VHH binders against GTPase activating protein homolog 4 (mgp4). Designs and how they scored, part 2

Target 1, 192 residues: GTPase activating protein homolog 4 (mgp4), of Dictyostelium discoideum (Social amoeba) (q54qf4r322to513)
Amino acid sequence: IPIEEIMFKQKSKFPNLDIPYILVLLVNLIKKLDNGMGMKTEGIFRIPGHTSEVNALKKLINEQGEYQFPPDLYSIHPIASLLKLWLREMPQPLIPNYVYDKSLECQSIEEFIVFFKFLPASNQKIITYLAGFLNELVQPDNVVTSKMNLDNVAMVFAPSFLRCDSQDMILANVDREKTLVKLIIEGYLKLS
Short names: E, the ipSAE of ESMFold2; O, the ipSAE of OpenDDE; V2, 0.75 times the mean of E and O plus 0.25 times the DockQ between their complexes.

## First folded at step 1 (VHH)

Design a09 (framework vhh_8cml_1; at its last look DockQ between E and O 0.49; V2 from the best seeds 0.00; counts 0 for: pae E 3.7 > 2)
Fold by ESMFold2-Fast, scan of step 1:
Structure a09 (fold): chain B 192 residues (1-192), chain A 124 residues (1-124)
Amino acid sequence: as target 1 above (192 residues)
Amino acid sequence: EVQLVESGGGLVQPGGSLRLSCAASGFTFSDYAMGWFRQAPGQEREFVALISWSGGSTDYSDSAKGRFTISRDNAKNTVYLQMNSLKPEDTGVYFCAARTEYDLWSGSYEFDYWGQGTQVTVSS
C-alpha cells in the first residue's frame, strides 16, 4: 500500500512517528540484536536469510511484533532480508520513477538535494532515516568484521532505493544507481 | 455467515468489575486477531484492546492499561474482556471485532468483522 496510506493508518497507534513503524521496528531490531553484534556480522544484507525463516518472521511481525524475536532468533540475516523485502515490496520506490533519470545524473549530494526537497515528505523522511542507518552500518568498527563497506552496502541497497522502469536499461544503470546511493549514504546529514 | 455476538454488559458502580464475552461463528476463529472497541455517548468509536490469533500478544489503549485484560479461548471461539476498577468514563457500547492479522507490515489496523455491541454503564 502507498506510504501515505501506511502513515495515515498508523496514526492512531503510533501518533508520534513520521515514518512507517515497521521500518523503525526492523532497523532497531538489527541495531540491537546480540547486543549490537548483529551489525558486525559478515555479509550483513548480502547473505540472504532462508526463505522459510524470512516468511516466518514476516508472519510473526504481523501477529506479535518485536518481542517474539529475542528468545528464538539466532541470526541477523533473516531480519536484514526482511527489511530489504519490505522496501522492495513498496508500490513506489523510495526515489520515485518520475525523478529516476534526473537522480542518476547527480554527481554530488548537493545536486540530489535540489530535487529531493520537492519529493513527498514521507519519501524524504524515509530516505533520510534509512541513509542514516546505512551510514552507521558502514562505520569502520562494523566493517572490519562485516566486510560490508560503503560500496558493498550501496550495491545491495540500490534496488531498495530505485526501480528501473525500463527493461532494456536495467543492466546499463546498475553502476549509476550504486553511485547515487553512495552519495546519499555519505551525505545523509545534508538531507535534513 | 460471519457473526460476532457480545454479552456480559450491564450496569455497575464505580470501582466494580465486568467480564465481556464475544462468541464468534462463520469463520476460522484461530486465524483472526480479535479486538474490543467502545463508543461513548456523543463520541467516536475508540480502540480498547487487541489479542493476536494465538493469544501470544496483546495490546491496550492507555485508558485500559492496568485495568482491563483481553483473553481468548480458541476451542470455544470466544474472546473476553475482563474490566476492573471501572470508572464513569468507561460507559459506552462495547464492540467485538475480528481481523485476519495484526498488520504491522502495512500499518493497517482495519477490522473485517464487527459485532452489534453490548452496553456498559458505570454509574452510582
Scores: ipSAE 0.025, ipTM 0.401, lowest interface PAE 5.4, mean pLDDT 84
Fold by OpenDDE, look of step 2:
Structure a09 (fold): chain B 192 residues (1-192), chain A 124 residues (1-124)
Amino acid sequence: as target 1 above (192 residues)
Amino acid sequence: EVQLVESGGGLVQPGGSLRLSCAASGFTFSDYAMGWFRQAPGQEREFVALISWSGGSTDYSDSAKGRFTISRDNAKNTVYLQMNSLKPEDTGVYFCAARTEYDLWSGSYEFDYWGQGTQVTVSS
């Protein structure tokens, strides 16, 4: 299901939301957990959640809908893993495959902004939202304890933004993908 | 036993109209969102329309939007699909379904109960 289809169907349940609700839910959970200190968790998004907890949480989130989760029910790592998993399991990546090569040609924030404006509206909204969250994540007051700086976060999230269809080029493009995600995170304020 | 029974299908010319009905029994009708799906020969079943439990909210596929109207009568345990400006591409078996929840993960509607379907044929 394309992103546009997801958003179209979502309107009946969430008429005032212009991004996928699950994304908002997961981000908000991360922000609320541990008395608002979730983004300061060491190794957040790098350390994987246990598979059993991730699966249990996935089921619970789908069943609960708009219900609030108690802050002590789950740790940060399963929730973080779900966020990445959802991004990777979408039918299409945030950076669509048809512009994969073009995206990697961006060498500056300014070039990316030009590129970004040509993406579908739904993609722009999701990328902007996620970029804002990641930008907050890599702030010094979080990084000092989480140890997840811009470079680390970009590396971890690159596969969540992009999918390389060429087996031969996967390793070769790793650094380029990381660089692109860094530009996205750094250029957040210019995207909004 | 849960039952959904569709009716109202038939043969119609392009540009014509049909009104489908789905009679529900065996469950609390007013607690469920109701939907319509269709399946053309050799194609996968596709979403057409959805209506909330109260009738206050509706959704449509891109193909149905502007031409089809879903409605319901909770006193009669019935959901309807008014189809106007029908096209040959609308030909297929139309199914009624009762929804339990929207799947936030997959971005799709989940349905627990299905009817047997009613044939709609649009042809000159």
Scores: ipSAE 0.076, ipTM 0.517, lowest interface PAE 2.5, mean pLDDT 88
Fold by ESMFold2, look of step 2:
Structure a09 (fold): chain B 192 residues (1-192), chain A 124 residues (1-124)
Amino acid sequence: as target 1 above (192 residues)
Amino acid sequence: EVQLVESGGGLVQPGGSLRLSCAASGFTFSDYAMGWFRQAPGQEREFVALISWSGGSTDYSDSAKGRFTISRDNAKNTVYLQMNSLKPEDTGVYFCAARTEYDLWSGSYEFDYWGQGTQVTVSS
């Protein structure tokens, strides 16, 4: 369902959140797992979770919720896969198609902000939240062990931020999409 | 068998008040959020009000805000809708519904059980 409908429907249970709760849940699980060392996991967001584990966790989230979800039972990779999957399954991408081509022209975060401030409020909040998380993820203390630097993270996360509608252009735009996501992660403080 | 039975409807003048009741049986009432919907002739059902399983939070449509109050009594398995300052456009059949808990992945919920409805008519 669209992000705006998610925000409407979650209001009664999560009245103080301005982003979908599932994002907060998954990010917090990543940070909490492995005794707080989840963001240091080698190959995080690059190594896919096994499909059976991803499907089992998706079902568990729906059946038990936060209070009965034992975070120490599953490896980081299925949780990381679920975060990317949730973002890719949205009806519209975080960076909507109507700004896709213009967004690929950006050479700085300031150029991105020109149209960012006119996006729906929910998109702005989610992009800012994820950019902050990803900026934390790529800090040296995490990268030493995870081996996932800014370039790596931007590459694997680009499909979660934007979508190329043209099958002919998917490969041609990969590096441009990565570059945009790097700008967003590096410049996240300016998105507020 | 699950039943939701509405009562308290009737004819009322504009500016008047009504209190609707919905008695629930056949399921664990305290596990469900409860809602009121209404349907005018030739229209689809529209949302009016929702109350959480505990009664701790409520939500209202724009047309209901400030005029209607939803409440529940879990000991009596009953949900209520107090309707004040009634207008002719409030006329319709009012349905009680039981909603599942919020699905964390989909960001959505489903209404599992519906009542038969009670008629509310606001006419001078």
Scores: ipSAE 0.183, ipTM 0.648, lowest interface PAE 3.7, mean pLDDT 85
ESMFold2 (binder alone), look of step 2: mean pLDDT 82; pTM 0.822

Design a10 (framework vhh_8cml_1)
Fold by ESMFold2-Fast, scan of step 1:
Structure a10 (fold): chain B 192 residues (1-192), chain A 120 residues (1-120)
Amino acid sequence: as target 1 above (192 residues)
Amino acid sequence: EVQLVESGGGLVQPGGSLRLSCAASGFTFSDYAMGWFRQAPGQEREFVALISWSGGSTDYSDSAKGRFTISRDNAKNTVYLQMNSLKPEDTGVYFCAAVDYSEYGILDYWGQGTQVTVSS
């Protein structure tokens, strides 16, 4: 369902939250699991969670309507996989399809900021939240253990931010999509 | 306004059992995750157990796993902690908390606590 509908439906339970609750839940689980060392997990967001565990978590969201998880029942990889999957499966990606080509024209943080201001308010808030998390994830203290630097994180998250509608252009756009996600992460402080 | 009232604490011998209750009022109970936390003398408050708003999901500290069971009754606005195989190390004041689950582990409201003492 669309972002606006998700936000409307969660308002009674989470009136002070202006982004989808599931994103905050999954990010907080990643940060708090393994005694606060989740973000330092080697290959985080690259190593996939077991399919059965990811499907079990997805089923809790889709069928039970509950966003609460027993965090000690799952390793970090299924939770990280679900975060990417949930974003990828949104009806409209975070960078909406109608501005996909325009987004790939951005070659600097300054150009991205101009582009970003024309996105719907809901998309801006979610992108800002995720940019903050990913900016934290790629700090040297995390990367020394995780081995997931800015380029690696941008590459694995590109399908969660953007959706290429043209099969002919998928391979041609891989590097451009990565570049955009790098600009989002690096430009985080200017998105506020 | 908002109140959390714990009960069921007491003195038990090692290996014994206790059932703690927390009665909530002043907010929509079924919209909040509920947790149990404890504080031993001279120690920081530590997490014990958490239950989701619907009761469909639970989480436990490593020390509580296999021995304690958290449950809730939304019709009665009450959360419970069934404690089995109690150890001297479980001694402390047990607090009920209403949890803002959007900030996992952030506590909106605390009760005044109930004393649990495990001693021979």
Scores: ipSAE 0.000, ipTM 0.137, lowest interface PAE 14.5, mean pLDDT 81

Design a11 (framework vhh_8cml_1)
Fold by ESMFold2-Fast, scan of step 1:
Structure a11 (fold): chain B 192 residues (1-192), chain A 123 residues (1-123)
Amino acid sequence: as target 1 above (192 residues)
Amino acid sequence: EVQLVESGGGLVQPGGSLRLSCAASGFTFSDYAMGWFRQAPGQEREFVALISWSGGSTDYSDSAKGRFTISRDNAKNTVYLQMNSLKPEDTGVYFCAAGEDWYRLTSDDFDYWGQGTQVTVSS
């Protein structure tokens, strides 16, 4: 369902939260799982969660509307996979399709910031939140155990930020999409 | 102004039952997840049970699953813990806690705490 509808439904419970609560829930679960070592998990966001576990979490969120998980579903890989999947399945990707080509023209943090300020306010807020989380994820303290550096994280998250609707350009744009996500993560402090 | 007041604790024989209550005031009760935690002498505080703000979802520790039931009455601003098949290991001070974020699993993540009620399971 559209972001606006999600935000409307959560307003009575979280009036001061300006992004979908599901994102805050999943990010905080990743940070807290494994005695606070979640972000240090080897292959985080690269190693997929089991399909059955991801589907069970997705079904729970869609049916309950209360954003809580059974204890047996609290593990890093399914939670991380669900975060990427939820972003990928949005009606419009975080970088809207109508500006896809323009986004790939950005070659510096400064160019991306100019581009970014013309996006819808809701997209800017979500991108800023995710950029902060991903910037934290790629810090050396996490990377020494996770093995997921800036390039790795940008690559695995590209499909969660952008959607290439041209079949003949999917492979040609892989590196360009990765470069854009790297700019988003690196430029986090300048987004607001 | 926020207050959580526990009641219903006491001395009970192994295999017995107790019902704990927690009366909340000073905040919008229906906007908060409610939890029960316990602490035995010389031990760390441990999670027992959680209930969502609507009451539609619950979570239990492995030791509580199948024996304890958490419930709430939003009209009365009260959360309950029904404890059945009590064991000596269940002895401790039971605390009521309120948190806005349902995913909170540690005591440090809860916003408001009661003063606790003593439960003693002894023959």
Scores: ipSAE 0.000, ipTM 0.139, lowest interface PAE 14.1, mean pLDDT 82

Design a12 (framework vhh_8cml_1)
Fold by ESMFold2-Fast, scan of step 1:
Structure a12 (fold): chain B 192 residues (1-192), chain A 124 residues (1-124)
Amino acid sequence: as target 1 above (192 residues)
Amino acid sequence: EVQLVESGGGLVQPGGSLRLSCAASGFTFSDYAMGWFRQAPGQEREFVALISWSGGSTDYSDSAKGRFTISRDNAKNTVYLQMNSLKPEDTGVYFCATGLEYYDESGTYYFDYWGQGTQVTVSS
């Protein structure tokens, strides 16, 4: 469903949240899981969760309006996979398709900031929240064990920020999409 | 232009070994997971083995566990499949594959790019 509808549905229960609750829930689970070592998991967001576990988590969340589930029953990889999947299943990606080509023209943080301010307010808030999380994820303390540096994280998250509609252009645009996500992560402090 | 070129297939007797290679070009090899799949005559393609972008994680089909080893050399843009204790049921065309992880609504992932395949025949 659209972002506006998600925000409307959660308003009475989570009036102080300006972003979808499920994103906060999944990010917090990643940070707390494995005695606070979730973000240090080798290949986090790169190694896929087992399909059965991802499907079980997705079904549990869809059947529970409050997005409640016991974190200790699930490993980090299914939770990380679900976060990426939820973003990819949005009707419109975080970088809307109508500005896809324009977004790939950004060559610097400054150019991205100019582009960014023209996105819908809801998209800006979600991107800013995710950029903060991903900026934390790529810090040296996490990377020494996760092996997921800035380039790796930008690569695996590109399909969650953008959607290329042409199969023959997917690989041609991979480096451009990765560059854009790197600008988002590096430019985090200037997004808010 | 993205290219995946398999080699190393051939005829081998039961209990024998083969090492398959897949040479990749046209993309940043070290950023992608690589997989091996096979297809026997008259059957659907089936998963054999998967290796993460760094080589730190691997996964195998039940039939491949304990007999096959997938590995990669990111400096050479090559992924390998070492096959030991081969059985007649391992006969098929072996395909190298890569792609961005794209999850459908069920949580499954897809491989978008495939090589042309290399024939493996296990016969006495």
Scores: ipSAE 0.000, ipTM 0.159, lowest interface PAE 15.0, mean pLDDT 80

Design a14 (framework vhh_8cml_1)
Fold by ESMFold2-Fast, scan of step 1:
Structure a14 (fold): chain B 192 residues (1-192), chain A 124 residues (1-124)
Amino acid sequence: as target 1 above (192 residues)
Amino acid sequence: EVQLVESGGGLVQPGGSLRLSCAASGFTFSDYAMGWFRQAPGQEREFVALISWSGGSTDYSDSAKGRFTISRDNAKNTVYLQMNSLKPEDTGVYFCAKDFYEGSWLTPHEYDYWGQGTQVTVSS
């Protein structure tokens, strides 16, 4: 469902939250799991969670609204996979299709900031939240154990931020999409 | 051609130690998690230990925790299982396995390739 409907539905339970609750839930689980070492998990967001475990998490969230994670049943990888999947399955990607080509023209943080201000307010808030999380994820204290540096994280998250609408251009645009996500992560402090 | 060759098994008395080695070839060793499984006489193959692609994360069965240590040398394309405080219940054929890259690493059917195994016998 569209972002506006998600925000409307969650307003009664989370009136002060200006982004979809599921994103906050999954990010907080990643940070809290493994005694606070979730973001240090080797291959986080690169190693996919098993499909059955991802589907089980989707059922728990849909049934309960508020998620209760059994630490002995699931690894960090299904939760990380669900976060990427939820973003990828949005009706409109975080970088809307109508500005896809324009977004790929950005070659600096400064150019991205100018572009970013033209996005819908809801998209700006979600991107800023995720950029903050991903910026934290790629800090040296996490990377020494996770082995997931800025380039790695940008590559695996590109399909969660952007959707190429041309089959012929998918391979040609891989590096350009990665570059944009790198700018988002690096420029996070200037997005607010 | 993927090849896994186990060695280091043998006969040992209870309380003894053995170090198993698994030499891997035919794939990029450092890209895959590696596991050790065992099969006791008349029983199904069971999980023993798992190590991530870089060696940064390990997991163990309840029976192996505190007694066994899995490690790897990516430069030598080798995974090891150091077994201490061996018990008669540890007797079995020990198998090295290459993980299923995109899935769960804990069940036998999710591993791409298996070695021929090395016999470990713990008896007086």
Scores: ipSAE 0.000, ipTM 0.112, lowest interface PAE 17.8, mean pLDDT 80

Design a15 (framework vhh_8cml_1)
Fold by ESMFold2-Fast, scan of step 1:
Structure a15 (fold): chain B 192 residues (1-192), chain A 121 residues (1-121)
Amino acid sequence: as target 1 above (192 residues)
Amino acid sequence: EVQLVESGGGLVQPGGSLRLSCAASGFTFSDYAMGWFRQAPGQEREFVALISWSGGSTDYSDSAKGRFTISRDNAKNTVYLQMNSLKPEDTGVYFCAAGPIEYTFDEYDYWGQGTQVTVSS
């Protein structure tokens, strides 16, 4: 369902939250999981969670919200997979399709910031929140164990930020999409 | 240093009420689910009530449903348990616990020292 509808529905429970609660929930789970070592898990966001576990988590989160999970579902890979999946399944991607081509023209953090200010306010808030999380994820203390550097994280998150609606351009645009996500992560402090 | 300090326990007659408070310090309170647990004499520690990090969802044991209400004030780093219609079976030491959002309390908890609740005529 559209972001606007999600934000409207959550207002009664989370009146001061200006991004979808599911994102805060999943990011917090990743940060806290495995005794605070979730972000240091080798191959985080690259290694897929088992489909049955991802589906079970999706059901619990959609029906129970922040409710306590069964111990057999406390695995970083299904939770990380669900975060990427939820973003991929949004009706409109975080970088809206109508500015897809323009977004790929950005070659610097400064150019991205100019582009960014023209996005809808809701998209800006979500991108800023995710950029902060991903900027933490790619810090050296996490990367030494996770083996997921900036390039790796940008590559695996590109489909969560962008959707190429032209099949003949999908492969041609892989590197350009990765470059944009790298600019988002690196430019986080300037997005505020 | 993580610290949880419970207060509000005491002696009350059956049918009475008590409000327990738990003051938290040393961690980002608003990131943590908070729960109340109790240990009766000669019994295992049992779950009583849980509130999510935001206060948006709560859960209760079957014995607590309809009688107890858990709430939190993130600005004050405090969680509360309002206990109504108290029964002798509610007697025990009440502990507050903090767990990372959506983890089991068994694995990731911070625990307080507890506050004694006695329901007796």
Scores: ipSAE 0.000, ipTM 0.138, lowest interface PAE 14.9, mean pLDDT 81

Design a16 (framework vhh_8cml_1)
Fold by ESMFold2-Fast, scan of step 1:
Structure a16 (fold): chain B 192 residues (1-192), chain A 122 residues (1-122)
Amino acid sequence: as target 1 above (192 residues)
Amino acid sequence: EVQLVESGGGLVQPGGSLRLSCAASGFTFSDYAMGWFRQAPGQEREFVALISWSGGSTDYSDSAKGRFTISRDNAKNTVYLQMNSLKPEDTGVYFCAADYLGSDEYWKYDYWGQGTQVTVSS
């Protein structure tokens, strides 16, 4: 379902929240799980959650709403996988397809900021929120244990930000997509 | 504490089959990708097969593709390699290995077994 419909439906419960609550829920679970050590989990976002556990979480979101998970499904890897999957399965990716090629032309934070200002307001808010989380994730205190540096995080999150429509260009654009996500993460403070 | 113990190796004739097992202990098996590597006398360790931690993805060397099948049982902390249509060039010591991120590069693996000998000769 479109993002504006998601935002409309959550207004009664979360009137002051300007991004989808599911993103806030999953990010907060990652931060709080494992006695507050979730972001320090080795291979976070690289190690996939087991398919059965991710599918169980998806069914609960679809059937019971996106606000309650059984405690036995509160594990870092399935929750991290679900965050990436939810973004990847959006009807339109965070970097809309109609500006995909233009986004890959950005070679600096400054060029990305100019590009970013022309995106829909809802996309800007979600990207800013995620950039803040990912910028925190790649800080040295987390990376020393997670082993997931800026390059690693940008690589695994690229499919959650962008969608390449050309089969022939998927492999050719891998590094360009990673570079754009690195600019988003590094440029976080300039996005807000 | 961390242990990977291979079994199932042996002597077999060309065209035969073997099933290797690797029992893991001392780490959270289901969080690790598992690989099989082999080494013949005087040769470097080479990649054979890889299975993701979730079991949803597998990868094979060109020599293994179509003949070997890697699988895992996370409830039993065990990874398997089913080897069919064995050839003399498959002879070597077979190692199982665990890597958090999954790789076909042996130097990136965190934990290693001691190996099990596979000999294919007539």
Scores: ipSAE 0.000, ipTM 0.103, lowest interface PAE 19.4, mean pLDDT 83

Design b01 (framework vhh_7qbe_3)
Fold by ESMFold2-Fast, scan of step 1:
Structure b01 (fold): chain B 192 residues (1-192), chain A 120 residues (1-120)
Amino acid sequence: as target 1 above (192 residues)
Amino acid sequence: QLQLVESGGGLVQAGGSLRLSCTASGFTYAMGWFRQGPGKEREFVASISWSGGSTYYADSVKGRFTISRDNAKNTLYLQMNSLKSEDTAVYYCAADEYSLWYDTEEYDYWGKGTRVTVSS
């Protein structure tokens, strides 16, 4: 279903929440797991969760919602994988296809902010929320144990922010997509 | 797949009481009761939030019906007091399930209903 429909349906219970609740749920699980050590897990977002565990977690969340599943039964990796998967499978990616080429032209945080202001409001809110989480994830206190620095996080999250429609350009655009995601994470404090 | 099963319907005299139950095969978010009388469209009766902290009632049943839930048993209840002949209907349980994933097509789950007949 379109993201606008998810946002509409959640308003009855979360009227002040301007982003999909599932993102808040998964981010909070990552932050709370292992006595708050989730973000310090080595290879977080790089080491994939097993497909069977990701699928089981997806089904459990869809059936039980926010409060009825025991998150400690799952390692961080399936939860992190599910977050990336949900973003990757959005009907429209966070950086919409119609501005894909223009987004890759950004060479600085200032250029990205100008570009960012022309995105739909819903995309801006989700990107801002994720940028905040990813900016926290790449802080030195987390990186010393996770070994996932800014470059590493940007690389593994690029497919969750952008979708290359041209098969011929997928390999050519890998570094450009990584650069854009780095600008998003670095520019977080200036997004609003 | 989530299933809702109603029970507790039956024949009762005007002024009497009945308690309906609805058991879900799994977790449900918000839940409610609807009814459809002979020759009428389906109408709202009552709803309850997941925590039980918020309840809503149709004007026709306020003061007579009480909705409640037991989340440990995945069960919704409707206590019906001071029953009237106009309360005769098939009562349906409905679950309001958030689409946390964009590929989810069904929003609400419905039971098949339980019949309530108020005589005289």
Scores: ipSAE 0.014, ipTM 0.311, lowest interface PAE 7.7, mean pLDDT 81

Design b02 (from b01 with D96R E97D S99T L100Y W101G Y102L D103E T104F E105S E106D; framework vhh_7qbe_3)
Fold by ESMFold2-Fast, scan of step 1:
Structure b02 (fold): chain B 192 residues (1-192), chain A 120 residues (1-120)
Amino acid sequence: as target 1 above (192 residues)
Amino acid sequence: QLQLVESGGGLVQAGGSLRLSCTASGFTYAMGWFRQGPGKEREFVASISWSGGSTYYADSVKGRFTISRDNAKNTLYLQMNSLKSEDTAVYYCAARDYTYGLEFSDYDYWGKGTRVTVSS
């Protein structure tokens, strides 16, 4: 369902939250799991969670309308996989399809900031929130154990930010999409 | 940083009722109530999920106490009915940044407490 509909539906339960509650929940779970060691887990966001566990978490959070998942019941990988999957399954990707080509023209943080200002306000808020989280994730104290540096994180998150609608260009654009996500993560402090 | 402020404590007769409130300075995930009686460690009383749909109670209060929340007001409540002298304690509001917790070590944020005295 569209972001606007999600925000409208959550307003009665979470009136002080200006981004989708599921994103804040999943990000906080990742940051808090194992006393903050979740962010330092080797291969985080690269190693997939088991499909059955990801689907069980998705059903619990989305269909039951409440959250009774104890973190000790699941590893970090299904939670991380669900975050990427939820973004990937949005009706419109975080970087909307109508500006896909324009986004890939950005070659610097400054160019990305100009581009970013033309995105819908809701997309800007979500991108800024995620950029902050990913910027924390790629800090040296996390990377030394996770082995997930800026390039690795940008690569695995590209399908969660962008969707190539041209079958002929999917493979050709993989590095360009990675470059854009790197600009988003590196440029975080200039987005907020 | 997130601040929690409890209110509603006081003196009440055994068999009476009292409602405690806890107001948070911002967004909270799961919230709960803990209490500490004279000469005792803090013990779990009740917890509520972020949506308000799931609640958990200590056996000693089950059926007598009801936990609820109003997210529009960032406020947590504890409705205490059929109060007993053993319910006398300082009641603490607690919050955590993700799923529910049943141990006090599970919670990240704490209020300063509100005193409840039940007399016979």
Scores: ipSAE 0.011, ipTM 0.305, lowest interface PAE 9.4, mean pLDDT 82

